# Ledger of designs, part 38: VHH binders against O-glycoside alpha-1,2-mannosyltransferase homolog 6 (omh6)

Target 1, 298 residues: O-glycoside alpha-1,2-mannosyltransferase homolog 6 (omh6), of Schizosaccharomyces pombe (q9p4x2)
Amino acid sequence: MYFLILFSSNAELGEVLRTMRSVEDRFNKRFHYPWTFYGMDEFTEYFMSTTSTIASGHCEYGTKGITYTNHLQFILTISYLVHWDLSQVKPLVENNRLYQQRADALAQENLSYVYSPLFHSFQDWVVRSLLYHPQLEYDYVWRIEPGLKLVCEEKKDIFSTFKDSDIVFTNHVCERKHSGIYAMEEAIEEYKILNTQGDFSNIWVYSNNYTYCKYWPFNEILSLKQIRHNQTYTNLINYLLGSGGTYYHRWTESDILSAAFGVLRARANHMESVGFFLNDDVHYCPETIPYTGRCACL
Short names: E, the ipSAE of ESMFold2; O, the ipSAE of OpenDDE; V2, 0.75 times the mean of E and O plus 0.25 times the DockQ between their complexes.

## First folded at step 19 (VHH; framework vhh_enristomig)

Design x5 (from w6 with F99S W101S W106S; at its last look DockQ between E and O 0.33; V2 from the best seeds 0.00; counts 0 for: pae O 5.9 > 2)
Fold by ESMFold2, look of step 19:
Structure x5 (fold): chain B 298 residues (1-298), chain A 122 residues (1-122)
Amino acid sequence: as target 1 above (298 residues)
Amino acid sequence: EVQLLESGGGEVQPGGSLRLSCAASGFTFSSYAMSWYRQAPGKQREWVSTITSGGSTYYAESVKGRFTISRDNAKNTLYLQMSSLRAEDTAVYYCTRDSKSRQHDSPKYDYWGQGTLVTVKP
C-alpha cells in the first residue's frame, strides 16, 4: 500500500486545499490513497472536516504521544513523537554554549535558521520519528508540500510505475558545502573505519570539493521498507543522529536522507512524467507544448 | 521587503513590567512562527520564546512564568509581556521570523529586527 503525506499548519488551510484538489483531480480520485497530515499544532475541527471533504481516501491527522520504534532490532535510540512538540528539544538549545557557538559560526556562513529550535527539531523529528510512524506501515510514501500543483493527468498509478525504486524524486538541489556539511562528511569517514557496509564513494547525488547535490524533499516518493528495515541505513542514521548534527551542524533531513540513500546505492528515479508547479519558485512540465490534453502548463 | 520593528524597551526597576512589540511587514505574518531572542553586552544571543502560527507557546526556563509571548495576526504584531523583571533580563531584545519548519522556504539570511533595549536597574 502507498500513502500521501502533507506537512502543514492550520494557517495554511487554503493552500492545503488547493494542493489536495490538484492531486485529487489529476491522480488520486482514481486510486483513493490515504492522506496523512502532520504539523506543529493540533489540527482544528474546521481543518479536518474541510480536508476530509476534499479527500477521496481516508485522512489521518497527527496524534499526541511518543513511543519507541525498531524494537525488533532492540534499538531504543530511534523513537517517535506521534505529534510534533517543540518542548522535547529545549535542553539541546537552552544554556548550551556549544550549540550557540556553532550557530554563530554557521550564521557567518549565511545560513538561515541556524538559531531556530523550531527548524532543528522539525528536521530531527522527520528522520527520527515521522518515517517510523505506525500509521505509515506502507511500502512507499509520497511526500507533498502545500503549494504543490499537479498540471498533468496521471492516469497510471504513480506508485506502481516506480515499484522497484527506493526513492523517486522531482529534482535535486545543489548548494555550496557549509562547515556543517564538511562535518557530516568527516563523521561518515570516521563511521566507515568500523563499518564497511555501503558505498561511501558517492554519498551525494553529485559533489565536488565545494558543492553537493541532494534530493529535493517536497515532492518525492520514499521506500519505507528501506528506511525501516535496511540495516545499513539504520546503522548510519543512528550514528549521525547520535552525533547531534541536526542541532550543532544544521543538518537538514534532506542532507541526512540523501547521504544515507547514497551509501545504500539506492535505486533513484526521476519523476519525469509528473508535471508540477510549487508556488512561483519551482515548476516542471514534461511536455514542450504549453497546453495539451494531458498537461496544462500555461 | 521583510521588516521587523521592535519597540517598548526602556528602563525599569527590579520587579517591574514592560511590554515589547514587534511590527511585521513584507510577508504573510500568520503563516510563520515568531520568536524573541535577547543579547546582553558581551554575551551570546539566547533564545527567549517562540509562538507557532497556531498559537502554541514555548519559553526558556529562565523566563517561564514571568514572560508571555502573544501575537495579533490582524495587526501583524508580535508581543512579549515581561513581568517580575530581574537584573539578568537586561539585554537588547530581538524579534525574528521563525520558519514554517520547511526547507524550501529558507531564505538566504535570517530576518531580525533592529532590537529594543531593556534595562533593569541593579
Scores: ipSAE 0.595, ipTM 0.839, lowest interface PAE 1.8, mean pLDDT 80
Fold by OpenDDE, look of step 19:
Structure x5 (fold): chain B 298 residues (1-298), chain A 122 residues (1-122)
Amino acid sequence: as target 1 above (298 residues)
Amino acid sequence: EVQLLESGGGEVQPGGSLRLSCAASGFTFSSYAMSWYRQAPGKQREWVSTITSGGSTYYAESVKGRFTISRDNAKNTLYLQMSSLRAEDTAVYYCTRDSKSRQHDSPKYDYWGQGTLVTVKP
């Protein structure tokens, strides 16, 4: 089973609709894959009604079921939604001083959003949801960032190219290494002491000593079934999340997942035909395929 | 155009109280999480508090029990009630709109007001 997934909020309805229209017009009108929306908040009736009218397939909306009273409760709630046994759940931010210290350090390294616990929680939630959310029992998901537009007509079933052996389809982005990434490397070294399974060599793809490349978290197809049923993946990811790295070192969901995929040398394909535009800094126009009138990248 | 305008800052004695306001416009206020940050002289900007669109509240450890974040969606206004103020609370306070759709290292999605100065002095 395949579906399109957007992690979004009510506030992003405009971008969601534009994204949906783009994806539908360029691709999904031919296949009618369902849409699944997940967010940190309950979706409004208006959101659900409007998005349902755009979709050519079925629309599903994830739900938290409860509100949060504090950061700890928020974390626990997320854990409740994702984990069946909460006895193993610890607060992600136990050391406030460390959090502040690391945030300050990362800020000095010109990283943005280092002071947003909500953002960190969201990233944590995304990863955990992908791994454990009971409503995401699908084989493959196409995660699309709200606001993203497909710029090429895609007549082929993109999912069909991944059903047999591929774990991930993605583009890659190379970013400047920061102290958080070094911290992740250290965490992985610690993890290796306790775990013998996996190839921990070449966990990252480096373009040079100052940059690392990871999966582009804006347009990806993930084999959830393979990920969820692989304890090596989940154990490493849980270890990284459990360390509080998302908070202390600003590990993004893409960093964490990329690390996991790298450790296991997961197969990733880059779909050359899937052109997209999110913004001036985040876009891809196919270069290897001739322009046959299918793409409008400008 | 997204606009945020902080107000309510001023001078207050230690142990005193102050209420900050942030008037928001240019977007559907009720749909967004809102946050307070502060920046003391010579220090980095630090997170103070967040309130989600659903009304859930979060606080920095340094202000827990003393500060209360709230919102009035009908007035498109964010509030920060500060009590038991301390010298270390002296800072310019900023309100911001939080977004989940962010580039990892881009400030493009951060909207800030001009800030309001809070000075806690004897």
Scores: ipSAE 0.018, ipTM 0.379, lowest interface PAE 5.9, mean pLDDT 78
ESMFold2 (binder alone), look of step 19: mean pLDDT 80; pTM 0.803

Design x6 (from w6 with S53T; at its last fold request DockQ between E and O 0.52; V2 from the best seeds 0.70)
Fold by ESMFold2, look of step 19:
Parts: structure tokens; sequence; C-alpha cells
Structure x6 (fold): chain B 298 residues (1-298), chain A 122 residues (1-122)
């Protein structure tokens, strides 16, 4: 089973509706896959009513209001959370000299959000909790960001086209390795000593000594089956998250997931037929001639 | 360009109150979580409080119950109401725009105001 996931806030409703209209008109009106929404805050009734009216499939919403009182360092690799909750992890960053020293160093590398408990906890929550959420008992998820607009008709079921893939991506992003990324590579080298299952020669989409490329985490399809039931994935994620690297090294969920899929020798496929715009900044058109009837690109 | 202008700092006796303001411009204020940080002389910058786009509030344990963060989206202004002030609250207070999940919009660097000094007399 397949579903669409969109991370947003109530303040972004207008862009959410435009994105949903595009995905529904170009693809989902034929397949009626469900939508799942997650955000920092509970969604308003207006948000839920409006988005569910546009959707051709069932809608589910992650909400605040679920609490866990048995807080520990990093308590579980699998957790059942309806909504993210900063209180579970913020004690790690308070009164922590090492965390603060690392944040100062990372800030000097021109890296944003290095001081933000909110940022770190969301990255951790996605990897540790969200992708394991029991209500997401689907084989695949298509991750979509507000502002995305499909520009081609997608008459074939995109999910069935890539049934055996672990990740289906639109693009990768390349960045200079910051000190936190070198720390991740060192952690994986240590992991490798005791855990020989995996392909440790291909942890990034591409890399050299100073640059690494990772999957762009929005407008991509992920196999939840591989994430949830592969022991190599689970063990590696537990190891990486147990180190505290999302806090001490400013690892993002895309850093962690990309490296993990690399180690798993993930079956990666490019979403070559799916044309899209993402705001005015990023776009992809699979066809040479704009306005061909299937696609309305440039 | 993103601009953040803190104000409202000053000298106060222990137990006193101050209200800090942060005027924001150059971005859609209501779309971002907003945070306060502080830095005492000779110490590293520390997180004080965060308010999400939906109004959920979070506080460092050292200020919980004494400080109240709030926002006025119509005025593009972030506030920090500080009560029961202690000598250890003496610091330069900074506001900043916090992250949102639209990753393609993440800035290369964080946006900080110039800060406003709060001095609580010993």
Amino acid sequence: as target 1 above (298 residues)
Amino acid sequence: EVQLLESGGGEVQPGGSLRLSCAASGFTFSSYAMSWYRQAPGKQREWVSTITTGGSTYYAESVKGRFTISRDNAKNTLYLQMSSLRAEDTAVYYCTRDFKWRQHDWPKYDYWGQGTLVTVKP
C-alpha cells in the first residue's frame, strides 16, 4: 500500500492546497491514495476540512497531545507518536557544555540552525519515530513539500512503476562536508568494524574528500518496508542516533537516511518521468519540448 | 533582507520585570517558529524559549514559570515577558527566526538581531 505525506503548518495552507490540487489533478484523482499530514502544531479544523475536501483519498493528521513521561537519553529506536514533542529531547541540549561547544564550531562553518533544539528534535523525530508510526502501515510513502507543483500528466500508477525500489528520487543535493559529516563518516567506520553486513563503500550518492551528495528528502518515494523490517537498517540507525549526532553534529534526517540507504545497497531509481516545479527556485522537466500535452514545462 | 531588531532591555533590580520585543521584517513572520537566546559575559549562547507558528511555547528550565514568550503576527513582533528576574538572567538577549520543514528554503546561515542587554543588579 502507498500513501502521500506532506509536512506543513496551518500558516502554509494556501501552498498546501495548490500542491494538493496539482498532485490530485495530475495523478491521484485516478488512484485515490491517502494523504498524511504532519506539522509542529495541531492542525486547525479549517485546515483539515479544506485539505480533506481537495483530497480524493482518506486524510490523516498528526496532532499534538500525546505525551511520554518516561524520558531518557535516547529511549527507543521505535516509538509510537502521533505528533512531535520538543519536551522529550530538549533536556539533552540544556546544561550541556559539549553540545554548546559543537554548536559554536558548526556556526563558524556557516551552518544554520545549529543552536536550535526545535531543529534537532525534528530531525531525530523523523528518523526515530515518524517513519515507524503504526498508522503508517504502508509499503511506500511519497514525501511531498508545500510549493511542489506537478507539471506532467501521470496516468500510470507511479507507485506500481517502482514497486521493488527502496528509494525513488527526483534529485540529489551536493554540499561541502562540515565537521559533523566527517563525524558521521567516522561513526560509520566504527560501526563497520563490528557489522560487516552492508556496502560501506557507497554511503553517499556521491562523495569525495570534501563534498558529499545526498537524496533530496522532499518529492521522493521511500520504502517503509525496508526501513521498518531490515535489521541492518535498524541497527545502523540505532547506532547513529545513540551517538547523539543529530544534536552534537547537526545531522539532518536526509544525512542519516541517505547514508543508511547507501549502506543497505538500496535499490534507487530516478523519478525521471515526473516533471515538477518547486516554487520559483527549483524545477525539472522530463521532456525537451515544453507544452507537449502531457507536460506544461517552460 | 531579513531584519530582527530587539528592544526593551535595561537595568532592573532582582525580582523585577522587563518586556523584550523583537521587530521582524523581510520575511513572512507567521510562517516561522521564533526563538529567544541569551549570552552572558564569558559564556556561550544558550536557548531561552521558542514559540511555534501555531503558538505552542517551550522554555528552558532555568526560565520556566518566570518568562513568557508570545507573538503578534499582525505586527510582526515577538515578545519575551520576563518576571522575577535574577542576577543570573543578566545577558544580551537575541531573537532569531527558527526553522521550518521547507528544506529548500533553509538559509545558509541564521539570522540574528543585534541583541538587547538585560542587567539584573546583584
Scores: ipSAE 0.679, ipTM 0.880, lowest interface PAE 1.4, mean pLDDT 79
Fold by OpenDDE, fold request of step 20:
Structure x6 (fold): chain B 298 residues (1-298), chain A 122 residues (1-122)
Amino acid sequence: as target 1 above (298 residues)
Amino acid sequence: EVQLLESGGGEVQPGGSLRLSCAASGFTFSSYAMSWYRQAPGKQREWVSTITTGGSTYYAESVKGRFTISRDNAKNTLYLQMSSLRAEDTAVYYCTRDFKWRQHDWPKYDYWGQGTLVTVKP
């Protein structure tokens, strides 16, 4: 079972609708895969009605739906939502002073959202949800960012095309290594001592002393079945999440997942046949396909 | 250009109330979750409250039950109603955009206003 997922807010309805329309018209009208929407707020009736109208399959709407009081309470609440069992949950952030100090340091490195507990919690929540949320028990998930549009006719089942992949990526993003990324590399080195499984020589898609490249999740397919049922994936990811690195080091879900894919030498395939447009700077058109008329690239 | 202008700060006695405002411009206000932060002299900047685009509210434990965050999208204004103020609430209060779920919208750095000073006299 496959599904399409969007992380969105009610305010992004216009972009969501445009994205859905393009995906439906060019692909999903043939396969009727379900859409899942996740947000921090309950989706409005108008959001649900309009998106449901466009979708050729059914639509599901989930909400993060947690109340934040402090880091510990917030994490516990998220854990409750994802794991449905708090008995095994330990506090991720126990040292608020350290958190604040590191946040300040990260701020000096010109990183955004370093002080936002909602941001940190969201990163944690996304990863945990992908791994453990009962409502996401699918073989594959296609993560699509609102605003993205498909520009080619996709007559083949994209999911089936990449059935042997752990991740199907559209693009990499390369960024400057901040202190949090170095901390992740150190954490992984520590993990290596505890676990012999994995290839720790190449954590990132690419990296040097100053930059690292990771998978950009604006258009990617993940094998949830493989990730969820492979203890090597879950052990590493849980180790990273359990360290509180999303808070202490501003790790993003894309950082964590990319690192896991790197360490575990994920079967990664490029979505080379799928053209897309996000904006003038982020777009892809297969070279030979537009000539056939399959694509309408801007 | 993103601009945030905080106002409403001042001196207040313990137990008093104060309402802060943040005037936003240079972006689609209604499309962003908004947050309040504060920084006391010599202390670290800390999160106070967040309101999502849909109106969900979150608070730090230290201000829960005393502070109320709200927004007026028509006026592009964020508010923080503070009540039962304590000495430890003394700080410069800042407003900022909080994160969007769409990663492409993430700014390289946070945008902050000049802040507004709240002083609760012991």
Scores: ipSAE 0.847, ipTM 0.953, lowest interface PAE 0.6, mean pLDDT 87
ESMFold2 (binder alone), look of step 19: mean pLDDT 81; pTM 0.818
OpenDDE, look of step 19: ipSAE 0.655; ipTM 0.877
ESMFold2, fold request of step 20: ipSAE 0.675, 0.621, 0.612; ipTM 0.876, 0.859, 0.855
ESMFold2 (binder alone), fold request of step 20: mean pLDDT 80, 81, 80; pTM 0.810, 0.819, 0.812
OpenDDE, fold request of step 20: ipSAE 0.845, 0.826; ipTM 0.954, 0.950

